VHH binders against von Willebrand factor A domain-containing protein 7 (VWA7). Designs and how they scored, part 25

Target 1, 194 residues: von Willebrand factor A domain-containing protein 7 (VWA7), of Bos taurus (Bovine) (q0v8j4r314to507)
Amino acid sequence: ASSLSFVLDTTGSMGEEINAAKIQARHIVEQRRGTPMEPTQYVLVPFHDPGFGPVFTTSDPDSFWQQLNEMHALGGGDEPEMCLSALELALLHTPPLSDIFVFTDASPKDAFLTNRVESLTQERRCRVTFLVTEDPSRAQGRARREVLSPLRFEPYEAVALASGGEVIFTEDQYIQDVAAIVGDSIADLVTLPL
Short names: E, the ipSAE of ESMFold2; O, the ipSAE of ESMFold2 at other seeds; V2, 0.75 times the mean of E and O plus 0.25 times the DockQ between their complexes.

## First folded at step 19 (VHH; framework vhh_7xy4_2)

Design y1 (from l4 with S52N; at its last look DockQ between E and O 0.94; V2 from the best seeds 0.70)
Fold by ESMFold2, look of step 19:
Structure y1 (fold): chain B 194 residues (1-194), chain A 120 residues (1-120)
Amino acid sequence: as target 1 above (194 residues)
Amino acid sequence: QLQLVESGGGLVQPGGSLRLSCAASGFTFSDYSMAWVRQPHGKGLEYIAYINTGGGKTYYSDSVKGRFTISRDNAKNTLYLQMNSLKPEDTAMYYCAREQTPGWYYFDYKGQGTQVTVSS
C-alpha cells in the first residue's frame, strides 16, 4: 500500500463514533510505525451535510495523528450525507494501490456519483472499505410515517465490490471488527504483485 | 391532493393467498418508485418490497422473498402485492409508500393501510 486514507463522517450524530474511529486510527498508525509496511502518505477527508473536505495529506504519521485527533463533530447533518463526494476527493488525492477506509452512520445523499466513484477506484487500483455504524434493516425514519429501505446502502456496496473491499455494518462496541478488516486489507495489498 | 389507498386485505388461512392494491392519486405515479411496508400489531415497521418507476427492478426482504410479488400498472396508477403461501407471521397492517427523493430510498406512507390476518 502507498498510503493510509481515512474518510470520516463528522456530523453531530457521529460524536462517539468519531472518538472510536480516532482510537482505531491511532492503533493502525502505531502498529505500522517503523516497519516495512509503514505508509508513505496519509490522507484524511472529513464530510458532513452539506459539505465535505478539505483534504489533509502528510507523509508524517505524527502529523496525521494530530490532525485526526483535532477533528470534532459538526452539528446540523442529516441522513443522507455527502459520503461519495468525500470519497471521490480522497481517491483523487490518494496514491494508487492504496487502502481507503470510510467511517459513517448514514447512507449517501450523493448516490448519483456511484458509477463515477466505482470507475475511479478501478483506475487508481484503490481498495475501499466502509464501516457503517447503522443497522441497514432499520425501517423507521425520524419523521412520522417515514420509512427507510436497506437499498439506501447499495451505493456503498457497489463501490466496495468494484474496488475489492467490503461494507461492514457494525456498532461502536465492535471496534475489534474494524481492526480485523484493516489488517486483512493491508495483508491483501502486500500479497498482490504489481 | 396526494393519496395512497390500500385495499385487498382480510382474514385468510395459512397457505392461502391475497392480492393487495394501492390506488394512487394527486401525483404522476409513473415518476416514483414504490414500496410495501408492514407493521405487525405492537411491533415495529418492516420494509418488505420495492419496485422502481418502470417495474424493471424489484427487491424483497428475506422474510417474503419467493412468496410475495410486487408489481405496478402505471396506466391504472395502481401498485400491487401478490401474497402467496401466507403464514401467521405475515399478519400485519400493510401500507404502500412512495419514494421521497430518487436514489435516497427514503419513503413516505400516507394511507390507512389494509389489515392482513393469517389464522387457523
Scores: ipSAE 0.695, ipTM 0.891, lowest interface PAE 0.7, mean pLDDT 83
Fold by ESMFold2 at other seeds, look of step 19:
Structure y1 (fold): chain B 194 residues (1-194), chain A 120 residues (1-120)
Amino acid sequence: as target 1 above (194 residues)
Amino acid sequence: QLQLVESGGGLVQPGGSLRLSCAASGFTFSDYSMAWVRQPHGKGLEYIAYINTGGGKTYYSDSVKGRFTISRDNAKNTLYLQMNSLKPEDTAMYYCAREQTPGWYYFDYKGQGTQVTVSS
């Protein structure tokens, strides 16, 4: 009766993130078969530098799989990205009591939306879980003499907390395994890859 | 011309204290969040402390929390780092850094840094 809603970063390598979303969706659908939480809708919102959207919504899982298979990495771009704008769109199109999963390797450039998105998660009664393929303690930026703060992910942590979800940091090579574990654990998280 | 000039480093015994200063010029200092970063010789950069524009929000890495205090004097365009209970592991080049874009928590350091050596 609920939706599976995905917010996907298209700026980086989408292959691993798309596969993780597909694996997670299949695990959730099978796990929830015959229950009130069985997905009846699928929502997909991509984001990239400098933009986000459009929203893709379907009730047909085959159309959803096809949309995911047709997603392509848009090449590189500068971190950060418009993640919270995409998440806001996903929340507006996601029915109540749904899970929203965000896949990204980047911190947000639109952090001014944090309070708005927190409120939306509570109004829509949606749980938001972030799967982030970046080490938040990494201090060295890509540019010379650039430094990254672990505070750059605070907006995701605030949204996850407000919604009852979590932010999970993992490496690119493990995101598919982590996504499968998260999909198997209703309301709980299992061991993260080392 | 944007400038950040660090000073106040030196040689100190374990358990000692130092206060670092960062003199800022060429931009409106009070409009920017600031950070301290350090680089031990032959090792990677470490982000250690943050302070927002007005001084009301701070952050410290676990490695320095409880021992170091970041502060700023917006009237003097100066950032400070009070370092107490110094350990040999605190030996590093220290740089001050300015936030690139508010809310992104990406910083640039530009100065030559100031060396802190905790020995003996």
Scores: ipSAE 0.695, ipTM 0.889, lowest interface PAE 0.8, mean pLDDT 84
ESMFold2 (binder alone), look of step 19: mean pLDDT 87; pTM 0.879
ESMFold2, look of step 20: ipSAE 0.572; ipTM 0.831
ESMFold2 (binder alone), look of step 20: mean pLDDT 87; pTM 0.879
ESMFold2 at other seeds, look of step 20: ipSAE 0.669; ipTM 0.878

Design y2 (from l4 with S33T; at its last look DockQ between E and O 0.90; V2 from the best seeds 0.64)
Fold by ESMFold2, look of step 19:
Structure y2 (fold): chain B 194 residues (1-194), chain A 120 residues (1-120)
Amino acid sequence: as target 1 above (194 residues)
Amino acid sequence: QLQLVESGGGLVQPGGSLRLSCAASGFTFSDYTMAWVRQPHGKGLEYIAYISTGGGKTYYSDSVKGRFTISRDNAKNTLYLQMNSLKPEDTAMYYCAREQTPGWYYFDYKGQGTQVTVSS
């Protein structure tokens, strides 16, 4: 009775994260097929510097799987990305009481959108969960005299908190297992009466 | 020409205090969020403190919280770090850093730094 919505960082460093999203999506689609919990809509929004989108939407789980399976990491480095713009677009196309999953290894370059996205998650009553493959405590940047603040992920934490979701930091090698656990937790939630 | 010049380091005994300064020139200082970072000899870089453009918002790493105070004087284009209750573990080269783009929390340090040595 809801959407399954993915916001995917497609930079060249995101191969394992894209694979994890594919695995989670397949698992969720197969588990929910023919049940009351089957999503009525599927949403996919890629992002990369300098762009984001387009939105892909469908009511057909097989079409969604095909679109997701055709995605590949694009060029670009580990730099701030337009994550919140992509998330805003996903929220605008996602029906109420849906879960949105964001896969990235980078902090946002569009952090000025944080309050707007927080408000939108509450208006749409969507829960946003971020799966981030970066150690937030890493201070060493890619350039020799570049330092990264642990505060760079605060926009994601603020959006997650406002929406009732969370930010999960993990390593590339574990992202598929983490995605499966998060997907199972969502299934439990939608079963509980309120 | 963009410059950040750190000063105020020196040798101090454990429990002592130092005040570091960073003189900024070649850019509009009040438009930029500023930070202090440090690097102990032979060890990795540590982000230790941050201050917003107007000075109203500050953050400290757990390693220095309660002992160090970051401040700025926008009229003098100067960033400060008051370091109290110094420990041998605070021994490091200290650098002043400027945010690259507002809201990104990516910082560059350009100066030679100032050495702080805490020993008996």
Scores: ipSAE 0.548, ipTM 0.826, lowest interface PAE 1.5, mean pLDDT 84
Fold by ESMFold2 at other seeds, look of step 19:
Structure y2 (fold): chain B 194 residues (1-194), chain A 120 residues (1-120)
Amino acid sequence: as target 1 above (194 residues)
Amino acid sequence: QLQLVESGGGLVQPGGSLRLSCAASGFTFSDYTMAWVRQPHGKGLEYIAYISTGGGKTYYSDSVKGRFTISRDNAKNTLYLQMNSLKPEDTAMYYCAREQTPGWYYFDYKGQGTQVTVSS
């Protein structure tokens, strides 16, 4: 039995990440209909600073869509968030041999979890793919005199590589289109690293 | 109060060398990852090098890799940038920056920088 598992950063504005997750879910369901990989359950773990979770699990796609529709963007921009903690929670509730998709606009606050999450992806044989709405090469932060390192996203790359997935960098305006493409996980427009 | 004071800039011919220094005060220098960034006049900020707290891990942007060396002396609370084989495109104001929170790779620079000018 396969799961469609989502780890969603709720700090994005206007719900682009939530809408992208809906679009990706539709593409994955249609692609896998009638195959052994057709999703039989759905897992959702939200995160933001300072918190993450709770985990939501259902076998009913209507309940899953309703949960997504009830989520609200909190704002906050590109400051680090508890992404790896949320991903660990998702891995613990996702059946083996499943795909996990992470939608975020920020690097992780909890990078010390990187090795633990890598190991967990391999133990549970889950593939983790990140959709990140941030340019990893941008050096100028939002605050005056703030500088961003391209290294801030290396934890996501390490987890994706260990799991057989990938990290896709895009912008808010493109995330829904990219999510549709990523629903196949082999789309030619998806690259690692950006 | 946290201070970062850059020095060692100047005018140099292409192919030349300079060594930049950053004197740090007001915090425990050895606890923080440090970086060098630069801003060419009228252009955007560029992240160029980073060094871990103990000096064991470094990173260089492609534009400076092989030519620049970042180092630190924790006993003297000083960050360094050795710049060799300088090119006109290295002309910029250079700043040192301190990591805001360990592991986040978000940095702040506070000094006025030191100007490096590479010209024939």
Scores: ipSAE 0.563, ipTM 0.836, lowest interface PAE 1.4, mean pLDDT 83
ESMFold2 (binder alone), look of step 19: mean pLDDT 85; pTM 0.864

Design y3 (from l4 with Y106R; at its last read DockQ between E and O 0.94; V2 from the best seeds 0.70)
Fold by ESMFold2, look of step 19:
Structure y3 (fold): chain B 194 residues (1-194), chain A 120 residues (1-120)
Amino acid sequence: as target 1 above (194 residues)
Amino acid sequence: QLQLVESGGGLVQPGGSLRLSCAASGFTFSDYSMAWVRQPHGKGLEYIAYISTGGGKTYYSDSVKGRFTISRDNAKNTLYLQMNSLKPEDTAMYYCAREQTPGWYRFDYKGQGTQVTVSS
């Protein structure tokens, strides 16, 4: 009784990331369709500043693909996002032993939730993988005289580590290719004994 | 009004040392994490060091780790950067920066900075 769950940053800057999520979801869903490895539930949680949700859940992979395919970038700010709140919502609707994929270009503004989300991933035994279209070493912020620390992604790294997943940083132009590679890797791991 | 005033820069030879200071006013200094950043002439901004509110957590970029030491004196509202074993690539304008919101690791720098020039 496993799920495939997506947490998607839908800000106006996330068009490439939304398309990458669509590609990865399609690969995973089609790879597992009609097999014992097919997830029994699918969860989708969008987020953008100032909010997150609503959650969409279904047992039908075609309904999941349709919902994901209808999703488009929303207008919004270029500020930190409510990513951990959206991830918490996804975890609460995701059955144990599931994969959760998070797509974002921004660090979280709700980092105070980090320990709570770490604990939830371990209680649920869910693996969380972040695909982030941002160079963590970029120091220049968008606001005048704003500087960014690579420590700003520490909450994602902590959650990924606690869950057995990882944080993958890539450029906008490559995220679709990276998402496909991650999707293929997940499918291979699921088919291995042990 | 929030102010950050950097000082202590100058011209030094490679291998030399400098100690930078940042005088803070207009806010409760001990409530905020602080950072040092630098910008070489005509180049991008580089984040180099961080210190938490009480000084218990620090971070250094790979380019300065082992050579620079960030510290703070909350009684004097002053942030410091001890710079040892200086190299020509350390030549830059140095700024101190204050965290916008605790835990966001996003900072603002507002001072004019202090120039550090390392040359033979």
Scores: ipSAE 0.690, ipTM 0.890, lowest interface PAE 0.6, mean pLDDT 84
Fold by ESMFold2 at other seeds, look of step 19:
Structure y3 (fold): chain B 194 residues (1-194), chain A 120 residues (1-120)
Amino acid sequence: as target 1 above (194 residues)
Amino acid sequence: QLQLVESGGGLVQPGGSLRLSCAASGFTFSDYSMAWVRQPHGKGLEYIAYISTGGGKTYYSDSVKGRFTISRDNAKNTLYLQMNSLKPEDTAMYYCAREQTPGWYRFDYKGQGTQVTVSS
């Protein structure tokens, strides 16, 4: 028995990412309905600087869909966010052998949690996949005379690698298509035989 | 007050070398990771090199890797960029930048920069 877990950046620029999460959730639920791979639990953790959470957990896919529909993009742009804190909460509430999907347009401000989150993905045997709507090579920040390093996404790469997942960088206009493709790929990967 | 003062630029022929310096004051230099960025005339900023607080981690963009070397002297509060095998496409204003918060990999530059011009 497994969970489907979403960690969602709810900044004001994340409207398309929230829609992509809804699309992916529907695809996974529809594909797995009535099969042994149907998730028995759903977890949702929003984050938005300066906060994260609360965690939402349900065994009912319709309740999960309803909770996603109530998510609203909040203010903010590509400023660093508490992504790893939200992911830690998701991992603590996600049963083992589950997939966790992270949707964000920003690098983490809590990168000091990277090693802890890596360890937790391995303890919980959860796979973490990041969908990031940002070009990691973009150097110009939003603030006057601000510069961004591609190294800012290293924590996500480390966590994904440790968990057996990946980081996918895409643009806002393509994230729904990417989320659908990732959802279909995960549906081909049943819980590994033990 | 926090200050970053770049120097060492100038006119150089292709294949030449320059060493840029960045004098830092108004903060504890050894507590901050530092970067070099450049802006070619009429173009956007390019992030070219990074060095951690103690110098144990460095990064270079593909455009300068193997030709440029970032270094720092924490006792002198100075950041350096050794530029070798210079090419016309290296022509730009060069700025040093300080990390905003440890681990964010977001930087601010504040100085006037130093102009590097590579031309025959």
Scores: ipSAE 0.696, ipTM 0.884, lowest interface PAE 0.7, mean pLDDT 84
ESMFold2 (binder alone), look of step 19: mean pLDDT 87; pTM 0.885
ESMFold2, look of step 20: ipSAE 0.671; ipTM 0.876
ESMFold2 (binder alone), look of step 20: mean pLDDT 87; pTM 0.881
ESMFold2 at other seeds, look of step 20: ipSAE 0.678; ipTM 0.884
ESMFold2, fold request of step 22: ipSAE 0.640, 0.598, 0.635; ipTM 0.862, 0.849, 0.860
ESMFold2 (binder alone), fold request of step 22: mean pLDDT 87, 87, 87; pTM 0.881, 0.881, 0.883
ESMFold2 at other seeds, fold request of step 22: ipSAE 0.616, 0.616, 0.608; ipTM 0.851, 0.853, 0.851
ESMFold2, last read: ipSAE 0.624, 0.620, 0.591; ipTM 0.854, 0.857, 0.844
ESMFold2 (binder alone), last read: mean pLDDT 87, 87, 87; pTM 0.883, 0.881, 0.884
ESMFold2 at other seeds, last read: ipSAE 0.629, 0.598, 0.617; ipTM 0.859, 0.853, 0.854

Design y4 (from l4 with P102R; at its last look DockQ between E and O 0.77; V2 from the best seeds 0.67)
Fold by ESMFold2, look of step 19:
Structure y4 (fold): chain B 194 residues (1-194), chain A 120 residues (1-120)
Amino acid sequence: as target 1 above (194 residues)
Amino acid sequence: QLQLVESGGGLVQPGGSLRLSCAASGFTFSDYSMAWVRQPHGKGLEYIAYISTGGGKTYYSDSVKGRFTISRDNAKNTLYLQMNSLKPEDTAMYYCAREQTRGWYYFDYKGQGTQVTVSS
């Protein structure tokens, strides 16, 4: 891939996910140095309720690390967020044949974009991998008599499948370790240079 | 006034069948996806089945897949749950639930529920 692109949920509970993105970025750069898949561009799209963006792009990994280090969790809970809107924006600014990583603890409220984002991943030939720190089997909502469906993450699964990527569910305390493993595995999965 | 009223529960032997109904009023039933949830006595809530607004998409939890069938009749504003091959672990209070916002898959249940007891 010619770009390392991150879509980051920056709601108030996302400190560990931001750290995981930093760790994964470092692992990918270190593993890809001197190979055809070494990133030449970095893309960052934050999102939180109610908004998303702006897009940050750079060819300088130090500038990218600085942007990540300066990000802070914003207010808000783990309610549905504008994740697919942010991902669409990232796809429009990511060079073709790149990997895009999405870090979130929330399902999308913009699921009506699912088919459009699926098509865009295929047009751009980008692989999208979601790292999600929410138990998809959790049924109890935060309000009384509120129920959460495991289908709430179906849009992420559909986009990942269409793009050749995956959705990985993990716990907050393990996301940094999982992100490192995913970064290593993606580098190993590339068997042909582009 | 917005209402969801469950009925059709009762006592049934293991291996038996039961059909639950949920009568909806006070909102446009056909505009909302619906779900069935259950709560065994003294235990947590379980999401068990889903049906889209027109009935074209359904989902079942692993615990009931192959044994339960969700359906809806939008002309009668009624949601159904056909339960076959019932097991003692299906004993619970059953509630129907309405989606809060289309596409979010967050649901509210509002009725008193209907008790299903699988015993003997």
Scores: ipSAE 0.662, ipTM 0.876, lowest interface PAE 0.8, mean pLDDT 84
Fold by ESMFold2 at other seeds, look of step 19:
Structure y4 (fold): chain B 194 residues (1-194), chain A 120 residues (1-120)
Amino acid sequence: as target 1 above (194 residues)
Amino acid sequence: QLQLVESGGGLVQPGGSLRLSCAASGFTFSDYSMAWVRQPHGKGLEYIAYISTGGGKTYYSDSVKGRFTISRDNAKNTLYLQMNSLKPEDTAMYYCAREQTRGWYYFDYKGQGTQVTVSS
């Protein structure tokens, strides 16, 4: 049966993204109640610099809520992150025909996994949607004289496209509202870069 | 030891052209993707163009696409930026940047840059 799977960046400033995941899960469960798409399984994979995992899986929405409520930012905040490794782990533990939602403010450190993750989304028949709280046009890195390319997010676009999902760029102040809207919708949603 | 030296800037009128050069030394130039970035006075840094190691992939920001052309000569260890149809908003310090290993499409600029001033 269907699963609802979250891949959450838990770096030090991701508190609003964790709350957005809670709101989205609530909206998706209520939207899908009594339909064939109602989730019967929940998967959660956190990631942070430098690690990712472990996987949490349950069939009980209250247990899932409890796990999300106990989750907290771990520290760090240094772009980039191991997002694709965490997503691969989530895909391996998510039943076919499921939605996977990825919450991050960072581009991937592990972009070499892009083709493998694309193939896995198609093999597992899972739709992957990224909610990214970063302006892809931001050029100034955190280090002095460091420059960031908007191309740094192309791996997420490739994975989303291969899976039938999308990448939504938004700001921290709006992520909870965007997550609620995506949770209420059946159709894919695209947010323009900020 | 690693150096990136920008040159070719100057004062030009709107609609004019300039060709910037970046001389690279202290590393194997052909192994690295390169970019041009600019910083208008008192403003933030803008990423404007990218070229892959062999020149097969390029990228341009919307603000310069169709007017600027990035190129490289790996035999001469030199990166170029041809700038046509220059506008006053192109006035900035221009830097050559090399891809670094800490992240996908992360770059460093190390030179002093070359000033481009577009004024009537």
Scores: ipSAE 0.615, ipTM 0.842, lowest interface PAE 1.0, mean pLDDT 84
ESMFold2 (binder alone), look of step 19: mean pLDDT 86; pTM 0.874

Design y5 (from l4 with T101N; at its last look DockQ between E and O 0.93; V2 from the best seeds 0.74)
Fold by ESMFold2, look of step 19:
Structure y5 (fold): chain B 194 residues (1-194), chain A 120 residues (1-120)
Amino acid sequence: as target 1 above (194 residues)
Amino acid sequence: QLQLVESGGGLVQPGGSLRLSCAASGFTFSDYSMAWVRQPHGKGLEYIAYISTGGGKTYYSDSVKGRFTISRDNAKNTLYLQMNSLKPEDTAMYYCAREQNPGWYYFDYKGQGTQVTVSS
């Protein structure tokens, strides 16, 4: 049975991303309700430096929507986050042939997990798509004399590639529209015949 | 204390070459990934090249790829940037930078830099 899984950065800068996840979830739930492609499980894993989790799972799309709607941006920093740890946790609770969406504005601090997460996506046959509201070409850090490499998002690119998904960089004002479009496209791809 | 000292800049004609050096001290050089960044006058920083601790992985921005080569000599605690086919848009202050934490790709530069000017 397939699932729909969200890994959601809940830092204070993520208000637009949380709203985008809510909109995408509602769109997917309504479009798939009562069809053969309706997910049988829904998984939600928040993360907020320094922690991640817990995992929320349900078979009820309305309960999933309610849980997601109750989430709030919790403040916090703008440094790298434990995104791959949260994603690993989501993969461990997600049945095969499932879509996982990751919403974040930051690169990972736990990049040492990259190879393990790649392997998990392939073992679980899960497609992972990252929606990132950060300009990967931004080189100026917030601290004086701090420089950011475009390579900082390579772990997300590697995981996405291994899983058959992608990393989408977008602006805050567009992420809600992008999330809806991605949700529609992934629904079509899941129905493709073997 | 940690020090990074850039050198090798100067005035060069378009199409010319320069080799920049960065002398590192106050830390175990071979344990850190390194980068070159540049700042054109009145503009923001550009991240232009990267090299891993052992030299096995490199990266170049599109603006310098194929013309610049980053290298390191861990025995001499020195980072290099070979700059060929220089263009006026390469004119900038050049800094070497050290990675803050492995795998984060966040870097700090500490030196005064070395000026490269490509004109005439």
Scores: ipSAE 0.673, ipTM 0.879, lowest interface PAE 0.8, mean pLDDT 84
Fold by ESMFold2 at other seeds, look of step 19:
Structure y5 (fold): chain B 194 residues (1-194), chain A 120 residues (1-120)
Amino acid sequence: as target 1 above (194 residues)
Amino acid sequence: QLQLVESGGGLVQPGGSLRLSCAASGFTFSDYSMAWVRQPHGKGLEYIAYISTGGGKTYYSDSVKGRFTISRDNAKNTLYLQMNSLKPEDTAMYYCAREQNPGWYYFDYKGQGTQVTVSS
């Protein structure tokens, strides 16, 4: 049995990211329906400053869609957030050999968890893919004399690499299209050469 | 209380070298990752180099990689930037910056900076 697990940043103008998660979920379910890879469990973990969670799990895709539909952005979103804490919680509630998708517009403020989360992805054999609606090269922060390092997303890159996933940077207006493409790519498992 | 004082800038010909220094006070220098940033006149801020608390990890932007070297002396509370093979496009005000919180990779620069001018 497999899970479709989402970790969703609910800060700022995350409406496009929430819609992208819905589109991706529907696409994956449609592609996998009637196959051994059909999800039998759905996991959702929201996060926002200062908190994260709770975990929502269900075996019913309609209940999952309803939970996603009830989510709304809570303001803020270009400051570091508790993404890795939410991801750790999702990993603890996701069956092994599952895909986890993270939707955020911000870097993590809990990067001290990076090594723990890397280990957990390998222990649970879960693949983690990040969809990030922030330009990693943006240097000017919102506060005066604040500088943002491109290294701020290295925790996501490290977790993605350790898990066999990836980090995809895109813009708000494109994330729904990108989420659909990522859903297709995951369904296209690499065939070993004969 | 936190103070960062940049020095070592000046006028230099293309291909020349300069070594910038940043004297830190008002905090435990060895507990913080540090960065160098620059701002060309009338242009946006550029993040150019990073060094971890113990100096074991460094990062350079593509614009300076291979030409600049960041280093630190935790006993002297001093951050350095060795700049070699300087180009006219390196002309800018240079600032040192301290990480706000470990692992955030958000930095604050507080000093007045030191001007580097590369011209014939």
Scores: ipSAE 0.679, ipTM 0.887, lowest interface PAE 0.7, mean pLDDT 84
ESMFold2 (binder alone), look of step 19: mean pLDDT 87; pTM 0.879

